# Ledger of designs, part 38: VHH binders against p49116

Target 1, 238 residues: p49116
Amino acid sequence: EGPLLSDTHVTFKLTMPSPMPEYLNVHYICESASRLLFLSMHWARSIPAFQALGQDCNTSLVRACWNELFTLGLAQCAQVMSLSTILAAIVNHLQNSIQEDKLSGDRIKQVMEHIWKLQEFCNSMAKLDIDGYEYAYLKAIVLFSPDHPGLTSTSQIEKFQEKAQMELQDYVQKTYSEDTYRLARILVRLPALRLMSSNITEELFFTGLIGNVSIDSIIPYILKMETAEYNGQITGAS

## First folded at step 16 (VHH)

Design B4
Fold by OpenDDE, look of step 17:
Parts: sequence; C-alpha cells; structure tokens
Structure B4 (fold): chain B 238 residues (1-238), chain A 121 residues (1-121)
Amino acid sequence: as target 1 above (238 residues)
Amino acid sequence: EVQLVESGGGVVQPGGSLRLSCAASGFTFKRYDMSWVRQAPGKGPEWVSSITGSGDVTLYADSVKGRFTISRDNSKNTLYLQMNSLRPEDTALYYCVKGGYLPWKKTFDLSSQGTLVTVSS
C-alpha cells in the first residue's frame, strides 16, 4: 500500500477573518476558531484512509478526537492566529463573567487551568519547532486513535495509526538525523491533548455559533459539505 | 442568473404545520449546500437550517430542532422545509438561501421575495 499521507496533506493554511478588529470580541474568536475547525475536519476527510472507514466511522472518529485535532491546529497556526492575543481576550471576557457572578469558583478554576494547559501545550510545540510534516503525522496519529469508546473498525483504525507513526519516524530520521531523540520528544507531547476538556474548549472558542448548535452536531455537516462551498466559505469569499 | 422562489407560507394556529418549498434555477443545484433563513418583524435575519448538496446531512438551529425538517429533491431543483409544532415565535418571512451553514454568518443574501409564515391563535 502507498503512504498514509501525501504532500498535499502537509499544507495547512488558515485564513483569518479580515480585518482584525481593534477589540477581539466573541464573534471574531468564534469565527477564527470555526475556520480552524473546518480546516481541520476537511484535512481529515481528504485522507484516503479516512474515507475508507466509511461515513459512520468517520463521524464517530472525528467526534471523539476533534478537540485534539483542534488543539494541534491551534498550535500549528498560533502565529497566524495571534493565539496569545486571542487567549488573553478570552480571559478578559471570562473576567467579566466572573464579575457578574455567573460562574462558580470551581468552574472558574477549571476554565483557567484549561486555558493554561492550552497555552502551555502550544508553547511547548513552538519550542520544539514542529514542522508541517510532523504536524500532519501527529494529527493523523491523533485522528486514527482506536481507543475511543464506541468506535467500529478499531483494527483498521489501529493499522492506520501505526502507519502514521512509522511514516513520522521515517521522516524524522531522514530530516533530523542529528537529533536522535526528536521523535520521542514529539510523541511525548500527545498525552497532554487527552487532558484537555472538549466541553471547555467548546465553551471558550465556540460560544458564538449561529443557532447555538453544538460541535457534536456540526461535525457531520462539516464532513459532508460540498468542497466548492467550503472553499468559498473558509476564505470569506461569499 | 440565480433565482430562488419560495412558496408554502400562510396563516396557521399554534401547534399547526406548514411545508415550505423553494424552486431554484440558474445554477447547478446539487453542487451547493442550501439553507433556510427567516426574518421576524423588527428583527434581524436568523439562520434556521442547512442541508448539504447531496442531501445526506442536515443541520438545525436549536430553536427549531426536533420540529423542523429540511430536505431537497435535486431532480426537481427544489428545497423543502417541513415545519411542525409551530409557535408564535416562528412567525417570520422565510427565505431560501444558496449556501450552507457558517457558524459566524449573521448576514444573508435575501434577494428573493420569501414566503410569509404567520402563527397566531
């Protein structure tokens, strides 16, 4: 069989809303996050192995790992997104909510810890100077995770994950031959993704979704929307 | 030229049902996601529902979920909205829109005439 990923899967360019407002409001944050979400999911559906799993399995798989994919996307696109600024804005908005006594002390702590974990993860990835190929393979490893509850075709998913891991290993050995432990340093970051709450991520980035729809509900739609429609929408050209 | 013509609106009692239709022309219908948007008197436009080009996947606003059903017949270039359990707050001019759901989209091209739905006792 051919490789799991091709050079076409390495490209991951996020187009931000324009112009950037002086004040990063909930709308701008939500739009930026949504564009990233769409990009991530359309990346996934462009993988032949992903397509081979079938619609039901695909949907279940993405529902299980969308938070991790999204987080890897945040790390990869952190500079283009001005992620630090976005996170600061989110914290400021959260502070307003705190002042209005809308959140319990425990909930505030949970949310702030989540933001810290997110920032720490992205900073750690930046420090490692992860390149586009490595991100692509890491996303594939996360996508093809067989250990989520309720998945079908787990054996096939596992095979795809192993293939992603092997291709990553080969790439790192070829590209970074002088850095013997680079692969280990990269892979050891993945567990941090599992410690992040998808619910809190949704609350922080996706509160402004039109129609108040859930990410769970929108995932099947994003996976099946027309490509031409996606291209027009994601670039803001509509 | 893209043309969208809505029909099926009317006056109905609370709890009643209506079925809206949209006849599309001027583009390859099946290659585009479609949406319903409504505008109540004195309010801005509100996204209601979207459907993929193939018709395989649908999406609904929380306000209409479980009550409305979007569907399409690509052989007839027609979009539908089945509205059940109608409420007074569903009163609005309903528009068919070329294009799918965008999480951030608050403005819509409402160049069509729309069809009026009035829910009142």
Scores: ipSAE 0.879, ipTM 0.941, lowest interface PAE 0.5, mean pLDDT 93
Fold by ESMFold2, fold request of step 18:
Structure B4 (fold): chain B 238 residues (1-238), chain A 121 residues (1-121)
Amino acid sequence: as target 1 above (238 residues)
Amino acid sequence: EVQLVESGGGVVQPGGSLRLSCAASGFTFKRYDMSWVRQAPGKGPEWVSSITGSGDVTLYADSVKGRFTISRDNSKNTLYLQMNSLRPEDTALYYCVKGGYLPWKKTFDLSSQGTLVTVSS
């Protein structure tokens, strides 16, 4: 009942660690990526439709889609994060690993292909000049995906996804009324998100997470943590 | 104003167990995630474990997972750490910390006295 998203769900402001280090390192990359992950998860948990699904369903849903949601966040925040600089540093490190013969050729190929796919996706979203409202609806569409294996309550999830699709359609038709094909161009980009590997994303962006915790372990924590403490941290308080 | 008082440390043999307690006052305990942080002599602080305000969800550093159990009793304003299968590398001053796990949080408020755990033969 009512709109799926409100204006508060359009705001998506990533704050970066300051100052940016003179030499890019795994800790800066991991801190930056962690801020985006936490921002994405707190965005999801703030949605009344998401809250309505219950705790077990929420955790299962986010475990299934976190990488797609994170990848949309990377595209949306690519400038603020200096993502091109981060990916260039990762590629240089991988090239050094090839030179030193430290990784299998198959693994390196998988990781390089993933980086290429991520770069292409982010570039295509930038070329379309996807706005904040469009990103919010796209994130809702990937969040409420009923076709992931192992989910329960798939009828309700599908209903929410359909509502997100309808709200995106209405927004695009109203806001870009002279661009008949904009919705189709946007939607054609979504299947690329399913090609992104969560295993490789963890390796690229979350190596060095404090305590060496896995993303699979931290997701239920983020979804249940006290929000007042997190909100204080995004303003720079303790 | 905020006070955290740790207890339960001591000297144990490798493989032994200890249970740490932390009595909290000066804040609404159940509305805060809580953590244990340890500091070995000559080393920097190391995050050990966190628990949500409700107690529903816990996180552990890989170095202690499976051996340590964090818990809380919100009716007693008390945080606990059950430490089993202790190893010499667990030797440290253990601190109770107001606040949960945030991977970009570089510093912890270690102004409490802590409780010393020594694991030696």
Scores: ipSAE 0.723, ipTM 0.892, lowest interface PAE 1.1, mean pLDDT 89
Fold by ESMFold2, fold request of step 18:
Structure B4 (fold): chain B 238 residues (1-238), chain A 121 residues (1-121)
Amino acid sequence: as target 1 above (238 residues)
Amino acid sequence: EVQLVESGGGVVQPGGSLRLSCAASGFTFKRYDMSWVRQAPGKGPEWVSSITGSGDVTLYADSVKGRFTISRDNSKNTLYLQMNSLRPEDTALYYCVKGGYLPWKKTFDLSSQGTLVTVSS
């Protein structure tokens, strides 16, 4: 009943730490990524269909798909985050680690391949000029993925995913009526998200979290936390 | 006026246990996430643990996970920290803080007196 997403779910405004340091450091990268993670999780928890699935299902879904949601968020917010600058700084750090023999060559290869895949994904999304409505529905499609192992309520999750697909189709057809193949071009970008390693994403963006907490520990907390302080932070001091 | 009063600190041997309490008043306790923050002598504040308003979900710094347990009793407006297997590096003033975990919020309201925990043989 009713649309899966409302206009409030299209809004996705990331506030970056200020000021951007002259030399990027692990703290700035981790804070920036954490803000995106929290924004993505609060986006998901605000969706009535997601709320209807119940707390255990919510936690299981987000644990399964957080990296895909985060990666879509990176693509959507790439300019605001200066993502190209962040990734360049990470590459420089990795190159120094090779010279100093701090990491195994095989691990560095895996990380560099992941960075390359992330850059190509973001470039492809930018070339398609994906808008905020399209991002919101793509995020809903990856959130309501029924095929992750260990999920319960998979039939209801599948129904919500189908609803997201239908609403995206209707939006694209009406908004981009002159581009008959736009939906197909957008949807074929989604399989690339399954190639993104959550392990490597944590290593790239989340080393240095306050208290060194794990993403698996943070997820249930973000989904259940009181929102008053968080909402005050995203509106900012003024 | 928001008031947070910590108690339960003391001197213990390594491996010992303490239970800290924080009596809260001046706000609707159950509607706020709560945290424990500690400050070792000469060091900056260190976030220790947070708990959601309902008490359903807890979060711990890696340095204390498995040894400390945060809990709350919303009927008594009281926050707790059960500290087991204490180590000398746990020596600090422990503060009860209104508010939860936000990785970009690096400052804490430490205006309460705190309760001193000293772990030494």
Scores: ipSAE 0.705, ipTM 0.887, lowest interface PAE 1.2, mean pLDDT 89
Fold by OpenDDE, fold request of step 18:
Structure B4 (fold): chain B 238 residues (1-238), chain A 121 residues (1-121)
Amino acid sequence: as target 1 above (238 residues)
Amino acid sequence: EVQLVESGGGVVQPGGSLRLSCAASGFTFKRYDMSWVRQAPGKGPEWVSSITGSGDVTLYADSVKGRFTISRDNSKNTLYLQMNSLRPEDTALYYCVKGGYLPWKKTFDLSSQGTLVTVSS
């Protein structure tokens, strides 16, 4: 078998809505997040190993890990997204909800903590100066996680995860030979992803989705949709 | 030229059912996701449902989920919308749209005539 990932899987270019408004409204935030989500899902479905798992397994897998993939995407695209500004805007919008007494104190705490964790995670990844290859492999590792409940083909998923880990190890050894513990330093960041609530992420970034559709419902659609219109819109060709 | 012709609209009582059809021509039908969009009197367009080119995956607005079913026959270049348990708030002009669900899509091409669905007692 060939490598799990190719150079084509390393490219991860997010196109942001332009221009960035002075006031980041819910629509802008949702669009930005949606673009990242679509990019992440399309990245996943472009992996031959992912396709080999079958549609049902693929969908289940992404449903289980979309939050982690999305979060890694946030970290990777933090600069181009102006993530800090987006998060600040989200906080401001939440303040309105707080003022309207729509949230309990506990819920406010949970949401604010989640935002803090997101920011800290992204900052930590930036400090590590993770490159595009490393992000690709990390995303593959979280994508092919066999430990989610309800998954089929867990043995195969595990094999793919191992392959991703091995390729990451080889890459790090080759590229960062002077840093003996870089791999470990990178991998120890992954547990932080599991501490983040997918529900809260969805509420923060995707409240403005047309039709009030859930991420759970959108995932299979993104994985199977025709991409001509999508590509046309993100490139401005159509 | 892309042509979309909607049909199947009518007057129905609350709780009733209708089946809309859309005949498509002028493009490779199976290579495009398709959508239904509706516009109620005095309101803006509202996305209703989308279906992938292959027809394997469907997506629905929460307002119609569980009541409406989108489907397609690629051999006939036809899009369908089965509407069950209709409500007065479903009253609208329904349009077939070339293209799928995109969260950032601002406008829909509603150049077609549409088909009117009226739900009233």
Scores: ipSAE 0.917, ipTM 0.962, lowest interface PAE 0.5, mean pLDDT 94
Fold by ESMFold2, fold request of step 18:
Structure B4 (fold): chain B 238 residues (1-238), chain A 121 residues (1-121)
Amino acid sequence: as target 1 above (238 residues)
Amino acid sequence: EVQLVESGGGVVQPGGSLRLSCAASGFTFKRYDMSWVRQAPGKGPEWVSSITGSGDVTLYADSVKGRFTISRDNSKNTLYLQMNSLRPEDTALYYCVKGGYLPWKKTFDLSSQGTLVTVSS
């Protein structure tokens, strides 16, 4: 019937903690990442098609895809977040953990490979100069993935994903009419998102959460929380 | 004017239970997420639990999960905290706070009186 996304779903403005410290620390990284997580979850919950799936399906869907949405958000907001600087600080902190024998060699290898994959994904998206409309549709394609285990209403989810794919195709063909292969170049980047570990993302970006809550516990809360206080604290300044 | 009045605190033995109440007025209670925050002697404020405006979803600090239950009655404009299996570490002044969980929000409006919970002996 109507479009899956409206122009209001294209807006994705991340507000960073202020002031930015001269030397990045775990608390700044966790606060920055938390703002992006909340922005991503509020984006998802604002979509009428998402609202139509019902509360149980919504929670299951976001629990399955939050890391992919978060990773797309990192790529989209990499400049605003100074992501390369954040990742460099994390790598330096990992070197200290090796010297103090806090992590196994296998775990450190896993974490370093994850950081490399994340950097390469963000670089590839930047090289393609992905715009805000394209990011919005890519996030919708990722959100409405019917192939995650344990989902209900998979037929409806698949319908919404197909609609997001059609809207992306229409947008790219209209806006980038001289770039015949742009859609194909964009779509081949998506499988890399499934290779990102939610466990490692949580350890890299969310270790310092207030109350030591898990992302799995926060997701149903964010999806049902009142938005007025959130909007006043995070999105009140462009 | 927003008013939050806590009650139900007291002295209990380890393993005991208490139910805290918070009477809210001066705002549309059901349209706001609510939280409990505690402050132990000589320590900074610690977020304990939050509940959505509808009451559908709750969130707990790791230190209290499984022992505390936050709830609300929107018809009575009242927030509750059921505290079971109390420990000496739970000794604190407990505050009812207008607003939910935001992991970067480090400052709480603790202008209410609070209700003292002492777990000893």
Scores: ipSAE 0.741, ipTM 0.899, lowest interface PAE 1.1, mean pLDDT 89

Design B4
Fold by OpenDDE, fold request of step 18:
Structure B4 (fold): chain B 238 residues (1-238), chain A 121 residues (1-121)
Amino acid sequence: as target 1 above (238 residues)
Amino acid sequence: EVQLVESGGGVVQPGGSLRLSCAASGFTFKRYDMSWVRQAPGKGPEWVSSITGSGDVTLYADSVKGRFTISRDNSKNTLYLQMNSLRPEDTALYYCVKGGYLPWKKTFDLSSQGTLVTVSS
């Protein structure tokens, strides 16, 4: 078999809604997040190995890891998204709920900690100066994770994950030969992704989805949708 | 020229059922996701449901989930919406729309005539 990823899988360009408003409302946040989600899912479905798993398996796989993929996407696109500003806006919106006593103290703490973890993770990735190739491989590693419950074809998934890991290792060794421990530094960041709640992420970023659809429901749609309209919307051509 | 012609609307009592159809022409039907959008009197357009070009995946608004079923027959260039357990709140003009679900989609092409669904006791 050839490589798991090609150079085409390295490109990960997020187009933000324009113009960026002075006040980031729920719609702006949701649109921004949705664009990232779609980009991430389309990236995944563009991988031949992903396609080889079959529709049921690859859908289950994405359902299991979308939060991790999304979070890596946030980190990768943090600058273009003005992630800090978005997170601040989310906090501001949350404060309204707090003032109205709509949330328990425990829930407030949980949500705030989640936001902190997101910011911290993204900051840590920025400090490591992760490049596009490394992000691609990291996303592949988390995508092809065989340790999620209910997955089929776990042997194949594991094989693909190993391939992603090997390719990442080779890339890092080749590109950053003077940094002996770079690979390890990068990989040790992955566990942080598992500490983040997908439910909280969904609540924070995807409030206001048209029709109030769940991420769980939208995932198979994103994976199978025709992309012409999407591409037109993203590029402004439509 | 893209043409969408909705049919199947009518008056039904709460709890009743209707099946809407949309005949599509002027484009390669199977290459496009399709959607149903409705507009109630005095309200803005509301996305109802979408289906992928292949028909393999469907998506529903929470307001209709479990009650409505979107389907398509690509051999007939026809989109369907089976509506069960209808409620007064479902009263609206229903439009067939070329295009799928996008969370940030602000406007819908409602240039077709639509088909009126009225749910009343």
Scores: ipSAE 0.919, ipTM 0.963, lowest interface PAE 0.5, mean pLDDT 95

Design B72
Fold by OpenDDE, look of step 20:
Structure B72 (fold): chain B 238 residues (1-238), chain A 121 residues (1-121)
Amino acid sequence: as target 1 above (238 residues)
Amino acid sequence: EVQLVESGGGVVQPGGSLRLSCAASGFTFSRYDMSWVRQAPGKGPEWVSSITGSGDVTLYADSVKGRFTISRDNSKNTLYLQMNSLRPEDTALYYCVKGGYYPWKKTFDLSSQGTLVTVSS
């Protein structure tokens, strides 16, 4: 059995909507986020081990971890996305809602804390200067997490996760041999992903989808949609 | 040239049913996701449903979930939309669209004539 990931899985190029509007509106944010979501899902489904789990297990797995994958994607694509600007825009939009007394104090706090966690996580990853390989393996580790409720084939999922971990270890040892504790520093960031609410993430980045279609509903569709069509849409869309 | 021809529209009472069909030509039908989009009078186009090329996975707008069923027969190059429990708000011109669902998509290629569905008491 070959490696879990290949060099093809390291490439993770997000194409942003163009041109960037002067004012980052909800649509721009949602489109950007959706593109990232699609990219993340397509990345996952490109992994042979992922396909080997079967459609039902794949869907369940992604449903369980999409927020973590998405967050890792945000971190990885933070510069291309101008994530800080996007988050600032989101905050500005929220402030308008606050002024209109549309949100409870508790909810405001929750949302703001979530945004802070996102920023902190992304900043921490940037400080670590995580490279494309490391992101790929981290995403794999997150993807193949057997500890989500309701999963089938947990033994196989665990094996894939272990494989991802070992490959990451090998890569780090080889590439960053002088940094003995790099692996540990990288892995210790993963728990932060579990502290983030998928519901809040969905609300912040996918508001345009609310009331139309949920992330939960779209996941199986994304996993099975035609890649060529998606690519055409991304390249042809402004 | 891509051609899409919708049929099956008509006038029904609330609670009624219709089955729309779309005959596709000019492309390899099975390799493309397909969608239904509708446009009510005086409103913009609204995505209704999408189906993957293989037909394995379907997706629905919340407004039609549980009432509409999208399907396809790749051997016949035909897309279907079974509409049950129709409501007045479902009144629209329905278009078959080559391509799947994208959350950010605001415009649709509505080059076809569409088929009119009118739900009224």
Scores: ipSAE 0.791, ipTM 0.897, lowest interface PAE 0.6, mean pLDDT 93
Fold by ESMFold2, look of step 20:
Structure B72 (fold): chain B 238 residues (1-238), chain A 121 residues (1-121)
Amino acid sequence: as target 1 above (238 residues)
Amino acid sequence: EVQLVESGGGVVQPGGSLRLSCAASGFTFSRYDMSWVRQAPGKGPEWVSSITGSGDVTLYADSVKGRFTISRDNSKNTLYLQMNSLRPEDTALYYCVKGGYYPWKKTFDLSSQGTLVTVSS
């Protein structure tokens, strides 16, 4: 009942660690990525349809799609994050690791290919000039994906995904009425997200998490942590 | 106003166990995530574990996972840390902290007294 997303779900403000260091390090990258991860998970929590699926289903769903949500977040926030600079710093670190013979050539090749795919995805989204409403609906479409293995309640998840697709269609038609093919061009970008490796994303952006916790451990925690405290951490100046 | 009082520390041999307690007052305990933080002699603070306000989800530093168990009793406003299979590296002053796990939060309010755990043979 009612729309899947409201205007409050379109707001997606990422706050970066300040100040940005002269030379990027693992800790700055990890803190920046962690802020995006927490923002993405709290965004998902705020959706009434997501809340209606129940707590066990919520955790399973986010564990299956967190990398796709995170990658959409990277594309949406690429400018404020200075993502190009972050990726360049990661590449330079990998090149130094090759010179020191610390990693296998096959692993480095896999990681570099992943970085190139990520850069190409972000470039394609920037060329389409995807707006905040479109990003919100795209994130909802990837969140409510029924075809991940091991999910329960797939019929209900599919219904929510269809609703997200219909709301995106309505928005694009009203807002970009002059551009007949915009919806199709946007939707054909989504398959690239399934090619992104969550293991490599964790290696690139989440090495150095305080306590060396895993993303699989953090997800259920973020989904159930106190939202008022989180909001205070992001906006708290009393 | 906010008061956190830790207890249960002591001297124990490697492989031993201890149970820490933290009595909380001055705030609505069940509405806050809680954490344990430790500080070894001459070292900076180290996050150990966090638990959600309801108590149903926990998170542990890799160095203690499988050996330590965080819990809470919201009816008694008390946070607990069960520490098993203790190692000399676990020797530290242990503090309970109001608030959850945040990867960008590098400092902690360690103004309470803490409780000392010493692991030695």
Scores: ipSAE 0.772, ipTM 0.908, lowest interface PAE 0.9, mean pLDDT 89

